# VH-VL binders against q9usg8r228to453, part 13

Target 1, 226 residues: q9usg8r228to453
Amino acid sequence: IPESAEWMNHLLEKVWPLINPEMFSSVADQIEDVMQASIPSFVENVRVASLDQGSHPVRVVSIRSLPSGEASESFSEKQASEAEHKDEPEQQRKQFYNFELCLAYHAKPVEDATSTSARASNLHLRIVFYPGIKGTVGFPLPIWVEIKGFVARIRFRCELMPEVPFLKNVTFSLMGLPELNVSAVPVAEGGVNIFGLPLISKFVNDAISAAANEYVSPKSMTIDLS
Below, E stands for the ipSAE of ESMFold2; O stands for the ipSAE of OpenDDE; V2 stands for 0.75 times the mean of E and O plus 0.25 times the DockQ between their complexes.

## First folded at step 4 (VH-VL; framework fv_ecleralimab)

Design a4 (at its last look DockQ between E and O 0.08; V2 from the best seeds 0.00; counts 0 for: pae E 9.2 > 2, grease 19 > 18.9, placed apart)
Fold by ESMFold2, look of step 4:
Structure a4 (fold): chain C 226 residues (1-226), chain A 125 residues (1-125), chain B 107 residues (1-107)
Amino acid sequence: as target 1 above (226 residues)
Amino acid sequence: EVQLVESGGGLVKPGGSLRLSCAASGFTFSNAWMSWVRQAPGKGLEWVGHIKSKTDAGTTDYAAPVKGRFTISRDDSKNTLYLQMNSLKTEDTAVYYCTTEGYDFWSGYDYFDYWGQGTLVTVSS
Amino acid sequence: SYELTQPLSVSVALGQTARITCGGNNIGSKYVHWYQQKPGQAPVLVIYYDSDRPSGIPERFSGSNSGNTATLTISRAQAGDEADYYCQVWDYSSDYVFGGGTKLTVL
């Protein structure tokens, strides 16, 4: 592993447990919305009760700088862009810092599967299904969903500005759908049909992938920081 | 018109050294990322290494087979790319191409835009 | 180390459609670039970012990429299309990776 990636991973080890899970509420809501749009007719509703990062951090596999400039530049377009700004002060020209991160996550094996605390160390979702059975009142069916692993490649374009905080906006995009492995995990509460675990795992995997697809290149999101 | 012209190829013995040059014209050389790609006789293409533009720190990366033996440098005042090859082995025998790297924000440093005609390096006793 | 697999050769009748494949694990998550190399010449970029065509490349050249396979398609094959074709990706563990090359023969 390069030394630069190691220092980032050591920093991440300290920061990861400090992150407030509420910061993931927007992601959880998006996954919930996708699931609700995709539920089969024998299910009345589905909710994401929580999305918690746990204490086992994601790993930075690599970081690389990318050439500066706007998206879709060829070296010919880059030369033309520089010519357009030739007569302007450097402070008036757009300046970018572009980079790519590759993130990997692998859940740690849980030695005591009966303990909520042992499972909570890994990245997980708590999902509640509400079966819609004719002739009966629906009841909540809680499912623990563990993220076994993922690999994601993300590109960032940071537009700089000369005024504090020196960062005008950030654009990010996923480089392809992330590799993703999830599983529905048995919980000591009972009431889960073990024959349905692969179906539930696939449903959740597909929902997370569909939510992620909204950020896959050439789609992107820009956050204005100015 | 973009032109890349390699020179300095020839016959060397194993363990010897050779320095290749690539004369560039038709573009702003100092803004370009430059690569060396080689092709052994009758074989496929293999990336050797690259050097980034001055704006992008001017650093180099190398393929594993050549790390520690090959050094890429550039002279922006002469629009010239160099490849210093030391401790040459028989398996380094190839045509060496000078290339420019294409860039796109979504794909990065992914492909090779323009290619020179290549220069043959033969490593044989 | 990431690897790309190409067939050693492909034959096509004049005027027909040739398809050259490039196999790789999850290659659909990568962008694939294609090069044409005629005897005694340097490679020439013919497709980049899976399906984009550089200026000066005939529209008969097209590309696609999904799953574990990328494909270069040459419609209405001409005698001048006879060449070696290489696919190429960038991979974070192996940097620039080329396929082994495919010799296209026009019959």
Scores: ipSAE 0.011, ipTM 0.525, lowest interface PAE 9.2, mean pLDDT 81
Fold by OpenDDE, look of step 4:
Structure a4 (fold): chain C 226 residues (1-226), chain A 125 residues (1-125), chain B 107 residues (1-107)
Amino acid sequence: as target 1 above (226 residues)
Amino acid sequence: EVQLVESGGGLVKPGGSLRLSCAASGFTFSNAWMSWVRQAPGKGLEWVGHIKSKTDAGTTDYAAPVKGRFTISRDDSKNTLYLQMNSLKTEDTAVYYCTTEGYDFWSGYDYFDYWGQGTLVTVSS
Amino acid sequence: SYELTQPLSVSVALGQTARITCGGNNIGSKYVHWYQQKPGQAPVLVIYYDSDRPSGIPERFSGSNSGNTATLTISRAQAGDEADYYCQVWDYSSDYVFGGGTKLTVL
């Protein structure tokens, strides 16, 4: 790990468990939407009950500052910049800061896999399947999705402003589809694998990947922080 | 095809002045960041300075050894880059290259993708 | 000021693999670019952003960057690969920085 990222990782170790899981609600919603759009024929509905970060943090593998101009060769960026700057005096030009972040996560081995509290120390997704088979309606099937690991490279473009918090908006894009490893386990007492766990794991993995694909370059998302 | 053609090099005395030009073609010059890079005889490459596009405020930055003595400018209507060199020193003797700076939407400008053939500047008494 | 360190010279036998290193403090956190300069010619970009190749550059040219060392690798070296090679980075404090250059000799 580069020295430049070491202090960030130390900070993350302290701050990570303090983060409100609700911060990830939008991500959970997006995953749910994708799942609902691609549910198997034997499933009537699927819900994401929660996405929790646990206490074991993601790690910054690398961070790179990127020299960036205000202009872009892309048609979309040119249009946006032209529209925004047409009437602005040269003195009020927007300032940008670009950087690339590489993140990695590896789940911490748990001593007791049957312990919900132990599993909750890692990133996890709780989903509920509603079977569409006649006679099974009304019996939700809770599934615990363990995030075993992921690696993602993300580029950020920050629009700076002189007022606190000094960030007007942030645009980010994934540099390729993240590598993801997930495992699904039933929550129900007795471990009745009603659904082939491998199929569920694949379904969840595909759904998360599909959701992530919406942010893969050249696609991006902008968040207003003002 | 991108073409960069430097001109204006020659022999000059210490303390003298010289103006280099770079004629650009084969690309939208007005959108490009342009740099000067020099190479002393038998030595390595050294960045001299650059000028950003007008869209990026057309600002300039310079390497410490030439700051205050050299001025970079551009005429987009003529697709021409300039390097005004004042108070020339013997250590300024070099081949001066005109270069374009590469661009990526997220990464910005940090490398030199096209180079001219260079023009020789010799500062000698 | 940020500094890049290259070996003065590297030799490679025809058809073999040449490796040219570029050292810098935490250079793995920077993008490294490589230029080829043949005698009496202008530099040519051969690798940018650590490992990307410009159009027209052979696949024999590859780049990597991690820790404190970036590496330009030239596989199946040809006589025409004999040249000076320069690494380059951008640094917040030093702007554009070049290595001292490495002379590659093909034997």
Scores: ipSAE 0.029, ipTM 0.651, lowest interface PAE 3.1, mean pLDDT 86
ESMFold2 (binder alone), look of step 4: mean pLDDT 93; pTM 0.952

Design a5 (at its last look DockQ between E and O 0.39; V2 from the best seeds 0.00; counts 0 for: pae E 11.3 > 2, grease 20.2 > 18.9)
Fold by OpenDDE, look of step 4:
Structure a5 (fold): chain C 226 residues (1-226), chain A 125 residues (1-125), chain B 107 residues (1-107)
Amino acid sequence: as target 1 above (226 residues)
Amino acid sequence: EVQLVESGGGLVKPGGSLRLSCAASGFTFSDAWMSWVRQAPGKGLEWVGHIKSKTDAGTTDYAAPVKGRFTISRDDSKNTLYLQMNSLKTEDTAVYYCTTEGYDFWSGYDYFDYWGQGTLVTVSS
Amino acid sequence: SYELTQPLSVSVALGQTARITCGGNNIGWKDVHWYQQKPGQAPVLVIYYDSDRPSGIPERFSGSNSGNTATLTISRAQAGDEADYYCQVWDLSSDYVFGGGTKLTVL
């Protein structure tokens, strides 16, 4: 890991467990929406009970600044685009800072898989299935989904402004679908196993991937920070 | 049309110095990131270093083999890129290419968009 | 330091498809660029960002990148395609990195 990312990782190690899991509520909601839209016929409903980051942090694998200016396919195209705006007053020119971030996560091995506290040290998703089979209504099936690992590459475009916080808006895009590895485990021993865990794992993986796909280049998301 | 024309190559003794120039035309030179790439006779391509545009702080980076010995600079008023080579070694013998760097914010990393025809530097006793 | 590995040489019959590989650790997560260098000439960019083609480069040239291998594909190989081909990436630890180059021979 380059020196530039080392201090960030040290900071993350300290700050990560302090983060309120509620900060990820929007992500959880998006995953839930996708799951609900793609539930199997034998499932009446699915809910995301919680998304928790645990105490083991993601790691910054790499970070780099990108060239300033408008995105273009080639240098010549960029030159042409800039030439069209060369007569615009400098005071009216928007300033941007562009950078790329690569993140990776690997779950810490848990010595006791039966320990909820031990499992909670890692990224995890708690989901509840509601079976659609007659006679099973009212018997929710809680599932613990462990995030075993992921790798993502994200590009950011920050529009700068002279006023605090010096950021007007931030646009981000995933550079490809993130690599994701998840595993579903039962929350309680002795529960009715209506669904195969591998099938549930696949379902969750597909749902997360589908949610992530909405932000994969050329798609992007802009957040107004002003 | 983008044109890059290298000059300044020649024969020099080990320990000597040489300054290469690259005359650019056909694009806004001041906005371009510029690199030097070299190729030893019969060998592959090796990045030497680059200089960013003034807008991007005009900073320079160098490959480890030339760091401390080579200096890249630019004169935007003359559309010219320079490579000052000091303490030359026999292993510095190569064709030196001047290149522009391109990018796309949403697609990928920097690449070498346009290349000059190169100038030969021979370091020999 | 990050390293790229290319085969020393590849041969293709006239009109057939040539594939030149570029290996690197998790190269699929990097953007790979390709250059063509004909004998006695300067390199020319033929593929950028894994699969994009610069203006003036024939559609016969294509690129892909996944896992640990990037591939330059040249369909309907012509005599004029005989050249050295280099892959290139950017890396935080090594800056700009080139492969060793592959000599393509058209038979």
Scores: ipSAE 0.015, ipTM 0.551, lowest interface PAE 8.0, mean pLDDT 86
Fold by ESMFold2, look of step 4:
Structure a5 (fold): chain C 226 residues (1-226), chain A 125 residues (1-125), chain B 107 residues (1-107)
Amino acid sequence: as target 1 above (226 residues)
Amino acid sequence: EVQLVESGGGLVKPGGSLRLSCAASGFTFSDAWMSWVRQAPGKGLEWVGHIKSKTDAGTTDYAAPVKGRFTISRDDSKNTLYLQMNSLKTEDTAVYYCTTEGYDFWSGYDYFDYWGQGTLVTVSS
Amino acid sequence: SYELTQPLSVSVALGQTARITCGGNNIGWKDVHWYQQKPGQAPVLVIYYDSDRPSGIPERFSGSNSGNTATLTISRAQAGDEADYYCQVWDLSSDYVFGGGTKLTVL
């Protein structure tokens, strides 16, 4: 008999390819900002040209409910309330639904390592490096960066309301830095420099980890959906 | 202050039944997830089962060795947790602890924060 | 079913550092909680979520969790630390799982 996580994975198989990649632009911007702050002196600039989820979905490994109750306030909820400077009336008790997801991603092997079409089915970043001394115009060097895998535990606190759309706030936090494996890969078309790929992979991995660290418990992010 | 007081333990023959109670005070019982954990004499701790709060539909989960034989229930108006044990076996001999999982976003049902003193159940011919 | 492995006993000299291990497949992906149990008493939570301490637990109790091993560390061991220690996780297939317990002896 199937578990609820298995049902969610079937749903993800249908939905994942339909997600508009532009929804990840804020994530791409954060990664770009971290990379730009930490580029070596022999690189003039770095840009994240795109972040595309591909067609191979993330997998829900587990979901579990967490204690919830009316008028409960967690450390993360207090931080979110202070950040918003809420002057909310106390007409009724707050209702929350809390849960934890464990997500895993594993890139599918590609038959042709130099084919961009085969690589596009996996989660990837297109990054452009501009080698050169800072302040000069460098030649653009496009690199494919593939997410080989990650494992993340995420807690969600959903604040409910009685009016449509019934979901007022969603707070989330990462339970530790995600395990993350990335690689810079050869591209079949143009400009590919195979030298330095392990260094590029490490640089990107560190940048993604640093961006993720801004959401590791007790830090959190609250999204107002009301 | 949080207090959990178990009662109803004793000697029972194999195949018999026994009902344990846990009187709770010092917290909002209806919001809490409640567990039973047991410890056979000279042995380690073993989770028995839990019951969720009303907000989480009051559902129960049980460890495999007791599934189908034990039933956990709660009476929120009396702040009392119950464990109905049927078809008892000698392997069920243990001290039974009433525990809370507490309520807050980060501490949840992952661990057992408050424990009662335990009540001894002996299943012997 | 998910299993946790602990050594049966650990000895530490008074004032020294004790380390109690809890082994499990990919336990680094789980939240590990630790309990202290003195003879004739109920267990007491000493570490939760790998490394956090409840109020009233001294800072010399610490925890870590990585790979296949979680570790409870007790710095400056005192006679009062002599007890049984249990690790515990939650697992989707097995629910709450306890280790077999480790008896800490302070010499």
Scores: ipSAE 0.000, ipTM 0.496, lowest interface PAE 11.3, mean pLDDT 80
ESMFold2 (binder alone), look of step 4: mean pLDDT 93; pTM 0.947

## First folded at step 5 (VH-VL)

Design s1 (framework fv_ecleralimab)
Fold by ESMFold2-Fast, scan of step 5:
Structure s1 (fold): chain C 226 residues (1-226), chain A 125 residues (1-125), chain B 107 residues (1-107)
Amino acid sequence: as target 1 above (226 residues)
Amino acid sequence: EVQLVESGGGLVKPGGSLRLSCAASGFTFSNAWMSWVRQAPGKGLEWVGHIKSKTDAGTTDYAAPVKGRFTISRDDSKNTLYLQMNSLKTEDTAVYYCTTEGYDFWTGYDYFDYWGQGTLVTVSS
Amino acid sequence: SYELTQPLSVSVALGQTARITCGGNNIGSKDVHWYQQKPGQAPVLVIYYDSDRPSGIPERFSGSNSGNTATLTISRAQAGDEADYYCQVWDSSSDYVFGGGTKLTVL
């Protein structure tokens, strides 16, 4: 049904500000790892100090059910699975619940683009660059990075189990690279720290895209829920 | 266990029509995406078109050389795939193979895991 | 439209290693599948998703894919490996694309 995602968006509006930012720590670490691997010679270190969702929520554009249960295992998958377990005839058949989400985010307009307080309502990262030669202590340069928008299509495969909570694990994968726009804003009390922001925006955008590529099909991530 | 048996091939004049059938067994036909792949005598493999499972809307796609002339259909109650060939040209002379499409949950359908023996279609005056 | 290029023929001595190439623009970003076809027989899938072997395909068959070239490698070649070999990818603009095929001769 086309409007079935509307109630989910109403719930998301209420829950979004309550989400603990620490739940995004693995995503922040992945982005930091990609950035660290890509820093130029005149930058000694880079850190993602925080990834904060703000108060303006992501939106579910659509949700669709995919083939689930035993029927989710295609002919080719079933044949491969049976061949692999020929010596284990007692293997229990796994049960799945599968679905696909299309998510969209568009940042709320902010009148004062140099104010960090004004930016706090939107999804953002705080990144600290340490200029210098490897092994030399650099002066920290904090940058506020706002996520202006993204569109992502994500598939979820949920493995079911008979015991509470009935969900053994969740595997997810991106169905292509997300469309992503970011904007770097200096941490300034009146615009004093302005320099090379388009280069920083590009660097951050490239890093987030590279980190996301680690979850693009056929690559996936599985979270065990016991 | 998986078996695909094509039939209906033969000699036809240019501009004529022919209908191929593929009888499937050994798997749940209604869940499978099915393709037709052809091979001209002494030449390479060429994809003709496919039909998706009913759960994936049962839509069809065709290679450019046959689009508008060929129609793929399926009868899930009979486990049978069909290829209706109209306005046949001498260039359509080939062995036509019925194939199942391999499925990976994340990547979708993109390879051919089981093939029938093929049926020869000859278009000549 | 997207095109795959294979050599028309490759020869290998019995017991030696044969390599069959499949060229395509940025093919390393695609999933490559390989089929073996013996005279008068239907094609058989021998490698899928670049390097995976279906059940029943011997270990001496392997695959790789990077940059602009994918390669099917057949180690310790046997007389029974004489066949035509086809590479295949899926492309969003061209759907299913096959290479022209390579005839492998075992001397």
Scores: ipSAE 0.000, ipTM 0.451, lowest interface PAE 12.9, mean pLDDT 80

Design s10 (framework fv_ecleralimab)
Fold by ESMFold2-Fast, scan of step 5:
Structure s10 (fold): chain C 226 residues (1-226), chain A 125 residues (1-125), chain B 107 residues (1-107)
Amino acid sequence: as target 1 above (226 residues)
Amino acid sequence: EVQLVESGGGLVKPGGSLRLSCAASGFTFSNAWMSWVRQAPGKGLEWVGHIKSKTDAGTTDYAAPVKGRFTISRDDSKNTLYLQMNSLKTEDTAVYYCTTEGYDFLTGYDYFDYWGQGTLVTVSS
Amino acid sequence: SYELTQPLSVSVALGQTARITCGGNNIGSKDVHWYQQKPGQAPVLVIYYDSDRPSGIPERFSGSNSGNTATLTISRAQAGDEADYYCQVWDSSSDYVFGGGTKLTVL
């Protein structure tokens, strides 16, 4: 790990278990929407009951400021050109701080794979499938999906403002689809066809990748902090 | 699926005029910056001009060789981009491509992510 | 006016690595995009923002950009990679600038 990221990893280790899982609701909703749109013929409905970060944190592999003369310089040139088309260029001038973050996640090994509390220490989703064959009402089938690992490269643009707190908004974009590995296990006593688990894992992996694609460059998301 | 279909190309005399159209589908046209890029037979790619989205004031910019002679416009209700070419010269002979401009929040619009198949404009006597 | 320089042609043997360069004054400070054009077809974006790949472009296509030279690298070259390749940047004085193009021949 680079020395510049070591203090951030120490902070993440302490803060990670304290994050409210509801903060991931928008991501969970997008995963659910993708799954629902791609629902297989043997399933009537599907929903993401929860997306929980667990106690084992993501690692910051690297962080780099976008150097002067690269993307930030190109952006400054474009920003100046756009301001020439407006009557109030000083109010149109924006200040940005840009950086790139490389994140990696690797799930903790679990000694007792059947222990729910032990498995809950890792990043996971709880998904409920509603099987429906021949139009019959399906009984809910809960599935535990553990995120075994991922690697993601994310760029951030922080818009600065003169007034306290000096940070107006944050825009982020994924620099390519994250590498992702997931594993699905049944958690209900009703069970599930064990031969269907690899298919469920692939289905969930594909859905998460498709949801992530909504944030892959040139697409982005902006969080307004002002 | 994003589709861009150019039309209106043909043979025209020097000093003449021609209007190209580009029918767009598969994306929210009104939010997109649209460009025209041309390619003379056996030559490389050359940017002609672009038109910004309504959100970005719908302004146009042109490459020096066509400035004052070409006009780019759009009809968002019809998802159609236009290139009006006036005072055509033999050096304007090229395949004209309709393109969408990709957006990155760090750099703005600066690359061409989708291209039509092009329409040939031949300027000769 | 800003200018991009590409070699007229590059040859590569099947299965080997091809490198196509794009020279420009301080090009490392700009974002470089690469397009592939096969005869009679429209250009296709293969690399954007120096090194990122659009969906559907195989991992054997990669890019880099530093100093005065950007490079498109095609590993494990295939017959289907034979095409003209164009680099492109945005410049405040020249707007959108394309390189002259490089014809890649797969032997």
Scores: ipSAE 0.000, ipTM 0.438, lowest interface PAE 15.0, mean pLDDT 78

Design s11 (framework fv_ecleralimab)
Fold by ESMFold2-Fast, scan of step 5:
Structure s11 (fold): chain C 226 residues (1-226), chain A 125 residues (1-125), chain B 107 residues (1-107)
Amino acid sequence: as target 1 above (226 residues)
Amino acid sequence: EVQLVESGGGLVKPGGSLRLSCAASGFTFSNAWMSWVRQAPGKGLEWVGHIKSKTDAGTTDYAAPVKGRFTISRDDSKNTLYLQMNSLKTEDTAVYYCTTEGYDFWTGDYYFDYWGQGTLVTVSS
Amino acid sequence: SYELTQPLSVSVALGQTARITCGGNNIGSKDVHWYQQKPGQAPVLVIYYDSDRPSGIPERFSGSNSGNTATLTISRAQAGDEADYYCQVWDSSSDYVFGGGTKLTVL
């Protein structure tokens, strides 16, 4: 049985609406870069105008501690970090605090599927497609993409130090590709939509999955706090 | 050479109690996560519960059928793991194995790399 | 609660290849470990993390895991391979889960 995360979910419900959407701009840029690299021949350009968290939060399904310190080093038989840092052969004692989070997101059901206001309560992307022959200016086609759900497992390795602030760095990695469901929603009446909603949904889903793959084990991101 | 030696098994009447011990050697016991796994006669393997190292808070987790009745503890000074079994039922009749947990930090979840010989617990009238 | 399904028994002729399956919902996203248990003996880890072998386990033992099925493959089967085989995963809702076990008979 995993450890309870009830208190974390209460905190997330209160903090989620307070997060500045601009904090997600780097993630939006990464998704845009991946989409731009895979656009079909009848689309010249694609832009992610925004990534907005809405009012409905992600949920922490579970949190569990992993072996820490010397125990973590002794038990591990496949350490991707060792392979990544083979040019530093010096053996030094390090202290780690390790844990794993399982996160889930489930969009709120929307009674009026045509209401953009109601849909804005859920995690979503605003994307603009520019159809046309590559090198030719196209007509902008704005679309609304809703993230219906995802499940992700993330491991965190915290390197400790005896001096303040006691936390030297945090490294995180995804334990496999997240399960992800994305859906395109209708744009306002009067627009021409040359794409099928399933085609757009698949394209965006594949792009987000490809972007996430850059952080899947053995790949990781380290934030230096010293 | 890693060795795990279980002891304390025997015949107990329903509702009784029994304490199992597991003597460990050949590795740094204080750093190891330890599990108990049982096997009823002619049946499959079933995880009972585990205990984390002191450095990882020394917390315990139990399988649903034994939660509230069984308690796992460790004595790092004696390199010994314990399983205290209370309110025993006939369904608890099994060979009980002491195991170490292996782990890959970045890529995987726990497996049981070393096993003791097992000790038989029979709950019958 | 997460469940693993194994066939009750599998038979293989001496020198042929045995395949033992372990079924589970989206098991390909999990790490599967395999144990061999001979009569009257404790289980022994033979495959971990889907396909890796511990030191001392012969190369005849291999594993795979994709979709909803993990497979333990024993090539060039020997009389000494006759045993019960168990698969095992960790799941956030169920902690440590074992399959029901498969008895391998070498004919």
Scores: ipSAE 0.013, ipTM 0.513, lowest interface PAE 8.6, mean pLDDT 81

